# Designs tried in a protein design chat: VHH binders against (R)-2-hydroxyglutarate dehydrogenase (hgdH). Part 19

Target 1, 331 residues: (R)-2-hydroxyglutarate dehydrogenase (hgdH), of Acidaminococcus fermentans (d2rju7)
Amino acid sequence: MKVLCYGVRDVELPIFEACNKEFGYDIKCVPDYLNTKETAEMAAGFDAVILRGNCFANKQNLDIYKKLGVKYILTRTAGTDHIDKEYAKELGFPMAFVPRYSPNAIAELAVTQAMMLLRHTAYTTSRTAKKNFKVDAFMFSKEVRNCTVGVVGLGRIGRVAAQIFHGMGATVIGEDVFEIKGIEDYCTQVSLDEVLEKSDIITIHAPYIKENGAVVTRDFLKKMKDGAILVNCARGQLVDTEAVIEAVESGKLGGYGCDVLDGEASVFGKDLEGQKLENPLFEKLVDLYPRVLITPHLGSYTDEAVKNMVEVSYQNLKDLAETGDCPNKIK

## First folded at step 4 (VHH)

Design b6 (framework vhh_7xy4_2)
Fold by ESMFold2-Fast, scan of step 4:
Structure b6 (fold): chain B 331 residues (1-331), chain A 119 residues (1-119)
Amino acid sequence: as target 1 above (331 residues)
Amino acid sequence: QLQLVESGGGLVQPGGSLRLSCAASGFTFSSYAMAWVRQPHGKGLEYIATISYSGSTTYYSDSVKGRFTISRDNAKNTLYLQMNSLKPEDTAMYYCARGIYEGWTYDYKGQGTQVTVSS
C-alpha cells in the first residue's frame, strides 16, 4: 500500500521509517501540509494519506483525492476539525485519527510556559542576550509552591499537568465535567468558579466542543485573580483571543502562554519574520512579548508523542484496509 | 443493567412550558456528565444541553439558550430539562444521554419522551 505522509519534519523521518518496519507500507514523507490544490495533487498514485492538524481536507481537496483514487484518510492528531468529515463520508472515505499519545508532551510544555511566565525568564533572558545583567522589579517572582494552580480539564493531559505542578509543591485544584476518581493525592476537584477565584496559574486541557464555544470568555477572565497567569496548550478555539489580549493589556492577566491559536494555520509553519500579520489579533499577541509567550503548536513535537502518533496511524490504516473498521475510526 | 427513563413530554401550546425528567440507574450517576438531545420527526439528532457531574457547569445549543435550563439531582439520580417559551420548532423526541468519559460523546440514550408544540 502506498501512503503519503504530510507535514513530516526531517528529525521525524527515522521514526516514520522505524515504525513502518512492522507494517511494510510504501511510504513517502513530505514537509508540505495539505492545503492547496497542488499539495492535494501530491497524493496522485497513493492509496492513503496521513494528515496533521494544519492540513485542510476541505471539499475541494477531498474531491481531488476522490479523483486520484485515494482510499483512506488518516490524521495523526487527536483533533479532527481540519477534515470535512460529513463530506468525506459522503464521498465514501474511511477515516481514522489518533485520540491518544504521550500526555506528558503537552503537559510539560504547559508547565514550562507557566514557569517561564511566573519567573519572567523570557523577559530576563531577552535582556541578558543584549548583555544587560541588571535586576529590576518586574523580575520579582512568587515561587510556585506559594501558588494555587488550577487545571481546567482533568483528562489524561490535565492529570499529568496536575501531577507535575503538585510535585513542584503547588496547591493544585482542578475542574472537569466528569467526576475524576484517583486524583486526590495531587489534585482537589472543585467547581469552575472556585478554580477561577483561587488560582494564581490556570492551565487549560479541556477538549474543544463546538456547541460550547470558547471556555475562556470575558466573564471567565473577570472572575480570575488580578495578575494571574493563563496557559492554553490545548486548542485555540477554547480562548476568546480578543478578550485575552484586553486582559493582558489591562494587567488583569499577568501573563498568557499558548501553543495554539484560533486560525493558527494562517501563520504556524511559516517564516513571517519582518512581515505584519494579516490577523491583527495575532500581531497584538506577538507585540505583547514577553507577557505573552507563543510556541507554534509543538506540544506533541517530542520523541514519545511522535512515535505514538505514527505507530497508531499505521495500525489504523492496517485495521481499515483489512476489516473496513478500526477502534479509532472517525464516525 | 444501565437504563435511562425519560418522562414529562406531551402536547403543549406555543409559548408554554414543560419539565422533562430522566431517571437513571445501573451506573454511578453522580460521576457522569449528562445531556439532553432531541430528534425531530424525519431529521437527525440535535444536541440540546450538557450538565457536569456536580451540576456546576452547563452548556446549551444556540437554539435553546435563554429558554431551556438543564439541572440534576444526584441524590435522586435524576436529570431535568426545564423548557420555557416553547416553539413549534421544539417538537421532537427528547432523549436523556450519558456522557462518555473524556470524549464528550453520548451513549445510553433512553427510550425518549415526545414533545409536541402545537396549537
Scores: ipSAE 0.366, ipTM 0.744, lowest interface PAE 3.0, mean pLDDT 91

Design b7 (framework vhh_7xy4_2)
Fold by ESMFold2-Fast, scan of step 4:
Structure b7 (fold): chain B 331 residues (1-331), chain A 119 residues (1-119)
Amino acid sequence: as target 1 above (331 residues)
Amino acid sequence: QLQLVESGGGLVQPGGSLRLSCAASGFTFSSYAMAWVRQPHGKGLEYIATISYSGSTTYYSDSVKGRFTISRDNAKNTLYLQMNSLKPEDTAMYYCARTIYDSGKYDYKGQGTQVTVSS
């Protein structure tokens, strides 16, 4: 079977090749995303395509795939909004996605951002890079073992974040709308108000539910401890960006770390050095460094997460080709 | 068998109040988040409120925030919606729903109870 893999970075190539040893596909990896007629036509002669989140399987591109004889559309992502699912179904394309990959990848990044803010390492290393080795009052830090860490959202990723912080000696409390059993050894489930009132560090791992809107609102921030740290490596829409900026500027938040932004596609993946950002809120977030730390949506850019995404995509293809179905089939 | 039975609807004048109840059976009610949703005649489902398994966390749609209160009694397996300052636009069939773990979607809603707000 011939498989075209879009959006593959050079460092990921060995993973695509290694995972293929047990499947034996004829794979071709390209750095291009599916977006234009030209990139859709790259699928000529291929049986299947493996997409990522920056790809657009819109009506035009799906029509090209049908004409070229592409049989399977896979995405190595948990999100599927980049695919016109209704139209793909009308054209008869079986589709599958990767609902789960290493929860440690995102959890570790959240812990890293929290620790950088707690220990002021971005501030400190920015000074030493200019040969300023003086110690000031801002560098004085509480050890994480003397902190209460609040985890909002106790799904797969939140539980791993809780386990890591607990392993570091922190008191870990968490909130979820469901009763989560089997976590008592490393996390105490409490109300959201208790998380906000007691936590020195809060990390967000909740799903974005459009009906509920942003989780981190002005009221959320008002209930937090003065000088507390907030981390969001989940989804940009979970945070009211203007409210967070106001909280950092006032000192209500001691720091904010994020790997995601609401409207991130306008800036992430681009080199905008020396330019003013069109979104004035993003400009303000950048200007608040080192009290605000931004990573450009790389929480899943790890050896294990990429391996999981590739391996599951290859298995999805095998299941669809052999049986016409798979557990991860997009309905 | 899993069942959700709504009650407490009726005819009320603008500015009035109603209290809806939902009796749950056939699952461990105390372990699930629960929601209220409504459907006005000829329109789609509209989210109203969600309550966590313990009752300690609540979410509301902007249209009802400050007017409606969601609550639960886990000992009685019952979900409640206290509706105050009712408006004609609150007229709808009201459903209680069990939320799906990790997804924030609903896997079951009951038969519903009609609320009509008119003079």
Scores: ipSAE 0.157, ipTM 0.629, lowest interface PAE 5.0, mean pLDDT 91

Design b8 (framework vhh_7xy4_2)
Fold by ESMFold2-Fast, scan of step 4:
Structure b8 (fold): chain B 331 residues (1-331), chain A 119 residues (1-119)
Amino acid sequence: as target 1 above (331 residues)
Amino acid sequence: QLQLVESGGGLVQPGGSLRLSCAASGFTFSSYAMAWVRQPHGKGLEYIATISYSGSTTYYSDSVKGRFTISRDNAKNTLYLQMNSLKPEDTAMYYCARTIYETGWYDYKGQGTQVTVSS
């Protein structure tokens, strides 16, 4: 079986090759995304395609795949909105996705952002890079074992974040709309108000629900401790960016770490060095370094997360090809 | 509240023109790439055009290249689609959509505006 994998970065190539040892597919990995007629036509001679979230399996591209004899459409993502699912079904394409991957990937990045802000390591290392080895008052830090860490959202990722912070000696409390059992040895589930009032560090791992809007509002920030740290490695839309900027500028927030931005498509994936950002809120966030730390949506850019996404995609293809079904089939 | 409100649809003869507008509110419009998508009766959603947050970069489906032009006015929070040389095959409900990098095709679309091309 010949398989075309879109959007593969050079560093990911060994993972695609290693995961394929137990499947034996004839794989071709390209850095291109499925976007245009030209990139769709790259699938000529292939039985299956594996897409990413930046790919667009729209009607035109699906028509090209049908003409070329592509049989299976897979995406190595949890999101599926980049595929015209109804039209793909009309054309008879079996489709499958990757609903879950390593929860440690995003949890570890959230912990890293929090610890960098708590210990001021971005500030300190930026100074020593300029040969300034002086110690100042801003560098004085509370140890994480003397902190209360609040986890908003106790799903798979939030639980791992709670376990890591607990392992570091922190007092961990968390909130979820459901009562979560089996966490009592590392996390105490409490109300949102108690998380906000008691936490020195808050990390967000809640799903974004459009009808509910942002979780982190001005009221949320007002209830937090003065000088507390906020981390968002979930979704940009969970945070009111303007409110967070105001809170950092006023000192209400001691730091803000994020791997996601509301409107991130305007900047992420681009080299804008030396340019003024079109969105003035993003310009302000950048200017607030090192009290604000931004990573460009790379929470799942890890060995285990990429391995899970690739392995599950290969398994999905095997299941579809052998049985016509798989647990992760898009319906 | 996040809203996208399309307008400008209607009945036109083949070879005619229409200009669609989309009024955006409840989010920072200038921070998002925007798209137009359409759905013909009884068929799936079809991508038409995408425009970058600044308006500097545009992409078009092959079916509309050279005939349709996507544009935006960030000061007015408005997205436009200029449709020229309309064909019966362009008959569809047209939706304004907000796109997010790495999150899929679009994360929100409006209520739609009907375009009917017939003589």
Scores: ipSAE 0.000, ipTM 0.104, lowest interface PAE 21.5, mean pLDDT 88

Design b9 (framework vhh_7xy4_2)
Fold by ESMFold2-Fast, scan of step 4:
Structure b9 (fold): chain B 331 residues (1-331), chain A 120 residues (1-120)
Amino acid sequence: as target 1 above (331 residues)
Amino acid sequence: QLQLVESGGGLVQPGGSLRLSCAASGFTFSSYAMAWVRQPHGKGLEYIATISYSGSTTYYSDSVKGRFTISRDNAKNTLYLQMNSLKPEDTAMYYCARTIYDSGKTYDYKGQGTQVTVSS
């Protein structure tokens, strides 16, 4: 079977090759995303395509795939909105996705952001990079073992974040709409109000539910401890960006770390050095460094997460080709 | 075996109040988040409110925030929706639903519904 893999970065090539040893596909990995007619036409002679979130399987590109004889459309992502699923079904394409991968990847990045803000390491290293080795009052830090860490959302990722913070000696409390059993050794499940009132650090791992809107609102921020740290490595839409900016500027929030932004596709993946950002809220967030730390959606850019995404995609293809069905089939 | 039975609907004038109840059986009610959703005649299902397993966290749609209150009694396996300042656009079949964190779905079960009609 011939498989075209889009959006493959050079460092990921060994993982795609190693994972393929068990499957024996004829794979071709390209750095291009599926986005233009030219990139869609690259699938000529291939039986299957494996997409990423920056690929767009719109009607035009799906028509090209149908004409070229592509049989399977896989995406190595948990999100599927980059695929016109109804039109793909109309054209008869079997589709599958990767609903789960290493929860440690995102959890570790959230912990890293929190620790950088707690210990002021971005501030301190920015100064030493200019040969300023003086110590000031802002560098004075609380140790994480003297902190209460609140985890909002106790799914797979939130539980791992709780375990890591607990392992570092922090008091960990968390909130979820479901009762989560088996976490009592490392996390006490409490109300949202108790998380907000007691936490020195809050990390968000809740799913984005459109009907519920943002979790982090002006009211949420008002209820937090003065000088507390907030981390969002989940979804940009979970946070009211303007409210967070106001909280950082006022000093209500001691720091904000994020790996995601609402409307991030307008800036992430691009080199905009020396340019003003079209979204003035993003410009303000950048200007608040080092009290605001931004990473450009790298939470899953790890050895284990990439390996999981590739292996599951290859297995999805095998299941679809052999049986016409797959546990991860897009319906 | 699993059942959600709604009650408390009826005809009410604009500005009035109703309290809906949902009796749950066939599962460990206290371990699940619960929701209220509604469906106006000829329209799709609309989310109203969610309550956490313990009752300590609640979420509301913007259309009902400040007017409706979701609550639960885990000892009685019962979910409630207190509806105040009712408007004609609140007219719908109201369903009690058990929530899930599954991609693309927020509810795995809903009851038979109770009709709420807001008119004079």
Scores: ipSAE 0.000, ipTM 0.412, lowest interface PAE 12.5, mean pLDDT 90

Design c1 (from x14 with T57R V102E K106W; framework vhh_7xy4_2)
Fold by ESMFold2-Fast, scan of step 4:
Structure c1 (fold): chain B 331 residues (1-331), chain A 121 residues (1-121)
Amino acid sequence: as target 1 above (331 residues)
Amino acid sequence: QLQLVESGGGLVQPGGSLRLSCAASGFTFSSYAMAWVRQPHGKGLEYIATISYSGSRTYYSDSVKGRFTISRDNAKNTLYLQMNSLKPEDTAMYYCARTIYEDSGWTYDYKGQGTQVTVSS
């Protein structure tokens, strides 16, 4: 089977090749995203395509795939909004996605941002990069083993974050809308108010439910300990960005780390060095470095997460081709 | 055998009140978040409210905020929805739903038979 993989970065090529040893597909990896007629036409002669989130399988591109004889549309993403699913069904395309990958990838990034803020390493290394090796009062740090770490959202990712912080010697408490069984050896489940009042570090791993709105509100921030650290590597919409900026400016928050922003598509993936950002809240967040640390939505950009996304996509294709069905089939 | 049995619906005039109940059995009710959802005749499911396993957190759709209150009694395995200031647009079949947690969001794996609420003079 001939498979065209879109949006493949050079560093990912060895993973695509290694994962293919079990499947034996004739794969072609391109850095291009599916977004224009020209990129859709690249699928000429291929049986299947593997997309990513920056691809757009709109009606026009799906018509081209149908004309070219493409049989399967796969996406190596948990999100599927970049595919016109109803139109693809009309054209008879089987589709599948990757609902889950390594929870350690995002959990480790959250831990990394928390530790950088706790130990002031962004501040310190920005100074030593200019040959300033003096130590000041701001560099004085609490060890994480003397911290209480609160985990908001105890799904797959939150539980791994809890395990890592517990392994580092921290006191770990967490909150979820469900009673989570089997976590008692590394995390004590408590009320949200108790998490807010007791935690030196809070990391957010809750799902975004539109009807519920933001989890981190002005009231949430008011209830936190003075000087506490907040980390959000889940979803930008979980945080009231203006409220967090105010909290950092006032010193209520000692630091804020994030890998996600509400409206991030306007800036992430772009080189905007030397330019003013159109969103004034994003400009303020950038200006608050090093008390605010931003990574550009790369929590899943790891060896294991990419391997999972590729392997599951290849398995999805095998299932669809052999049986006409797949556990991860888009309905 | 998992069961969710709703009751308390009926005909009520605009501005009136109703209290819905949901009796749960066949699972550890106290470990699950629970929701109320509704379906008006000929329309899709509409989210109304969710309550955490302990009752410490509640969430409401904008259409019912300030008018409806979700609550639970874990000792009795019962979920409640107190509906005040009812409007004709609240007319729907109301379902008690068990939520399940996934890293990407909540979903509802079980709904009861429903209880009809009609707001009309």
Scores: ipSAE 0.445, ipTM 0.768, lowest interface PAE 2.3, mean pLDDT 91

Design c10 (from x14 with T99V V102H K106W T107S Y108L; framework vhh_7xy4_2)
Fold by ESMFold2-Fast, scan of step 4:
Structure c10 (fold): chain B 331 residues (1-331), chain A 121 residues (1-121)
Amino acid sequence: as target 1 above (331 residues)
Amino acid sequence: QLQLVESGGGLVQPGGSLRLSCAASGFTFSSYAMAWVRQPHGKGLEYIATISYSGSTTYYSDSVKGRFTISRDNAKNTLYLQMNSLKPEDTAMYYCARVIYHDSGWSLDYKGQGTQVTVSS
C-alpha cells in the first residue's frame, strides 16, 4: 500500500520509518501541508494520505483525491475540523483520526511554562546571556510547594499535569464538568470559583466548546488572585486574548504562558523576525516578554506523542483496509 | 432505559418568565454533566447552558447569559432552567441533554422529547 504523509519534519522521519517496520507500507513523507491544488495532486499514485492539523481537506482537495484514486483519508490528529467530513463521506472516503496520544507531552509543556514564569527563568537567562549577573527584586520567587495549582479540565492531559505538580509538592485543585473519580490522592475536585480564588497557578486543559466561547474571560481573570500565573497549552479559542493582555499589563496576572493562539495559523510556522505582526494582539503578546511566554504550538512535538500519532495512524489504515472499519473511524 | 422528560414550556409574553424542568431516569444523574439545548423551527440545535455534576460550575451561551439560570437537584434527579426576560428570539423546542467529553471535544449522547417555548404576544 502506498501512503503519502503530509507535514513531516526532518527530525520525525526516523519515527515514521521505525513505526512502519511492522506494517510494511510504501511511505513517502513530505514537509508540505495539504492546502493547495498542487499539494493535493502530490497524492497521485497513492492509496492513502495521512494529514495533520495544518492540512485542509476541503471539497476541492477531496475531489482531486477522488479523481486520483486515493482510497483512505487519515489524520494523525485528535482534531478533525480541517476535513470536510460530510463531503468526504458523500464521496465514499473512509476516514480515521488519532483521538489519544501521550498526555505527558502537553502536560509537561504546561508545567514547564508555569515553572519558567514562577521562577522567572526566561527573564533571568536573557540577562545572563548579556553577561548581567545582578539579582533584582523581580527574580524573587515563591517555591511551587508553597503554591496552590488549579487545573481547569481534568481529562487525560489535565490529570497528568495535576500529578506532576503534586509530585513537585504543590497543593493541587481542579475543576471539570464531570465528577472525576480516582484522583483524590493528587488532586481535589472543586468548583471553578474555588479554583480561581485559591490558585497561584492555573493551567487550562479543557476542550473548546464553540457555543460556550472563551473559558478565560474578563470575569474569570477578575476572580483570580492578584499576581497569579495562567497557562494555556490547550486551544487558543479558550482564552480572550485582549482580556489576558489587559490583565498582564495591569499586573492582575503575574504571567501568561501559552503554546496556542486564536488565529495562530497566521504566524506559527513562519519566520517573522524584524517584522511587525498583522494581528496587533499578537504583537502586544510578544512585546510583553518575559511576563508572557509563547511557544509555537509544539506541545505534541515529542518522541512519544509523534510515535503514538504515527503508529495509531498506521494501525487505523490497516484496520480500514482489512475490515472496512476501525475503532477510530470518523463517523 | 435512559429517559429524559422535559416540562414547563408554554406561551409567554415578551419580558416574561418560564421555568423548565427535566426529570431524569435510567442512569446515575448525580455523576453526569447536563445541558439545555434548543432548536428554533427550521434551524439547527443551539447550545444554551451546561451544569457540572455537582451543580457548582455553570456555562452559558452569550445569547442567554444574565437572563437564564441552569440548576439541578441531584436528590430528585431533576434539571432546571429558569428563563427570565424572554424575547421572541427565545422561541424554540427546548431539550434536556446528557453531556459527554472525548479528546476531540464534547457532545450530547442523549436528549429528551423536548418542551415547546413560544414567546409571543
Scores: ipSAE 0.020, ipTM 0.515, lowest interface PAE 5.5, mean pLDDT 90

Design c14 (from x14 with T99H Y101W V102T Y108F; framework vhh_7xy4_2)
Fold by ESMFold2-Fast, scan of step 4:
Structure c14 (fold): chain B 331 residues (1-331), chain A 121 residues (1-121)
Amino acid sequence: as target 1 above (331 residues)
Amino acid sequence: QLQLVESGGGLVQPGGSLRLSCAASGFTFSSYAMAWVRQPHGKGLEYIATISYSGSTTYYSDSVKGRFTISRDNAKNTLYLQMNSLKPEDTAMYYCARHIWTDSGKTFDYKGQGTQVTVSS
């Protein structure tokens, strides 16, 4: 089977090759994303494509795949909005995605963002990079073991974040709309209001549910402790960006760390150094460094997460080709 | 044999109040988050409110926040929606729904037959 893998970075190539030893596919990895007619036509002669979130399997590109004889459309992502799923079904494409990969990857990044803000390491290292070795009042920090950490969303990733913070000595509380069993050793499940009222650090690991809207609203922020830290490595839509900016500017929020932005495709993956960003809210977030820390959606850019995404995608393809079905089939 | 049976709807004047009930059976009610959703005539489904499995956490749409209160009685397998300061815009078929978070972004996996609420003079 010939498989075209889009959006593969040089550092990921050894993982794609190593994972393929078990499957024996004829793989071709390209750095290009599926976005233009030319990139769609690269699939000529291939049986399957493996996409990522920066790819756009719109009607035009799906029509090209149909003409070229592509049989399977896979995405190595948990999100599937970059695929016109209804149109792909109409054209008869079996599709599958990767709903789960290393929960530690995103959890560790959230912990890292929180600790950088708690200990002011972005601020302090930016100064020492300019040979300023003086210590000031802003560098004075609370140890995480004297903090209450609130985890909003106690799924696979949130539970790992809770375990890491608990291992560091923090008091960990969390919220989820479902009762989560088996967490009592490292996390106490409480109401959202209790999380907001008691936490020195809050990290968001909830899924985005369109009907519920943003989780982090002006009301959410108002209920938080003065000077608390907020971290969002889940989804940009979970946060009202304007409200967070206002909270940081006023000092209500002591710091904000994020790996995601609502509308991030307009900036992430691009070198915009020296340019003004089209979205003025993103410009404001950047200007608030080091009280705001942004990473460009790399929470899953780790050895284990990439390995999981590739292995599951290869397994999905095998299942679809052999049986016409797989557990991760897009319905 | 999952069932959700809504009741309590009716005709009410603007500014009035109604209390909706939903009787659940065929699943462990106390283990699930529950929601109320509504559908005005000729329009799509609109989310109203969610309540956690224990009743300790609630979420509301902006259109009803401060006017509606969602609650539950796990001993009776019953979900409630207290609707105050009703407006003509609240006129809709109201559905009780079993709330579920999924990787595909689905908000609920089952809803009942509904109860009609009409707000007019």
Scores: ipSAE 0.005, ipTM 0.393, lowest interface PAE 9.9, mean pLDDT 90

Design c15 (from x14 with T99M V102E S104T T107V; framework vhh_7xy4_2)
Fold by ESMFold2-Fast, scan of step 4:
Structure c15 (fold): chain B 331 residues (1-331), chain A 121 residues (1-121)
Amino acid sequence: as target 1 above (331 residues)
Amino acid sequence: QLQLVESGGGLVQPGGSLRLSCAASGFTFSSYAMAWVRQPHGKGLEYIATISYSGSTTYYSDSVKGRFTISRDNAKNTLYLQMNSLKPEDTAMYYCARMIYEDTGKVYDYKGQGTQVTVSS
């Protein structure tokens, strides 16, 4: 079977090749994303395509795939909004996605951002990079073992974050709208108000539910401890960005780390060095370094997460081709 | 057998109040988040409110925030919706739902037959 893999970075090539040893597909990996007629036409002669989040399987591109004889549309992502699912179904395309990959990838990045803010390492290393080796009052830090860490959202990723912080000696409490069993050895499930009142560090791992709106509101921030650290490596829409900026400026938040932004597609993936950002909130967040730390949506850019995404995509294709069905079939 | 049975609907004047109840059976009610959703005649389902398993966290749609209060009694396996300052726009069939999450968003894995609320003179 011939498989075209879009949006493959050079560092990922060995993973695509190694994972394929078990499956034996004739794979072609390209750095291009599916976004234009030209990139859609690259699928000529291929049986299947494997997309990622920056690919757009819109009506025009799906029509091209249908004419070219593409049989399977796979995405190695948990999100599926980049595919016109209703139209793809109308054209008869079997589709599958990767609902889960290494929860450690995102959890570890959240822990890393929290520890950088707790220990002021971005601030201190920015100074020593300019040969300033003086120690100041801002560098004085609380050890994480003397902190209470609150985890908002106790799904797969939140539980791993809780386990890591617990392993470091922190007191870990967490909140979820569901009662979570089997976590009692590393995390105490409490009310949201108790998480906000008691936590020195809060990390967000909740799904974004449009009807519920932002989780981190002005009221959420007001209930937090003075000088507490907030980390969001989940979804940009979970945070009221203006409210967080105000909280950092006032000193209510001691630090804010994020791997995601509401409207991130306007800036992430682009080199905008030396330019003023169109979104004034994003400009403000950048200006608040080092009390605000931004990573450009890299939480799943790890060896294990990429391996999981590729292996599950190959398995999805095998299942669809052999049985016409797949546990991860897009319905 | 999993069941959700809504009650307490009826005809009410604008500005009036109603209290809806939902009796749950066949599952561990106290372990699940619950929601109220409504469907006006000829329209799609719209979200009203969500309550956490313990009752400590609640969410409301902007259209009902400040007027409606969701609550639960885990000892009685019962979900409530207190509706105040009712408007004609609140006229709908009201359903309680057991909530689960999926990767594409919130999923209601069961809702009952509903209870009709009509706000009219």
Scores: ipSAE 0.376, ipTM 0.738, lowest interface PAE 2.6, mean pLDDT 91

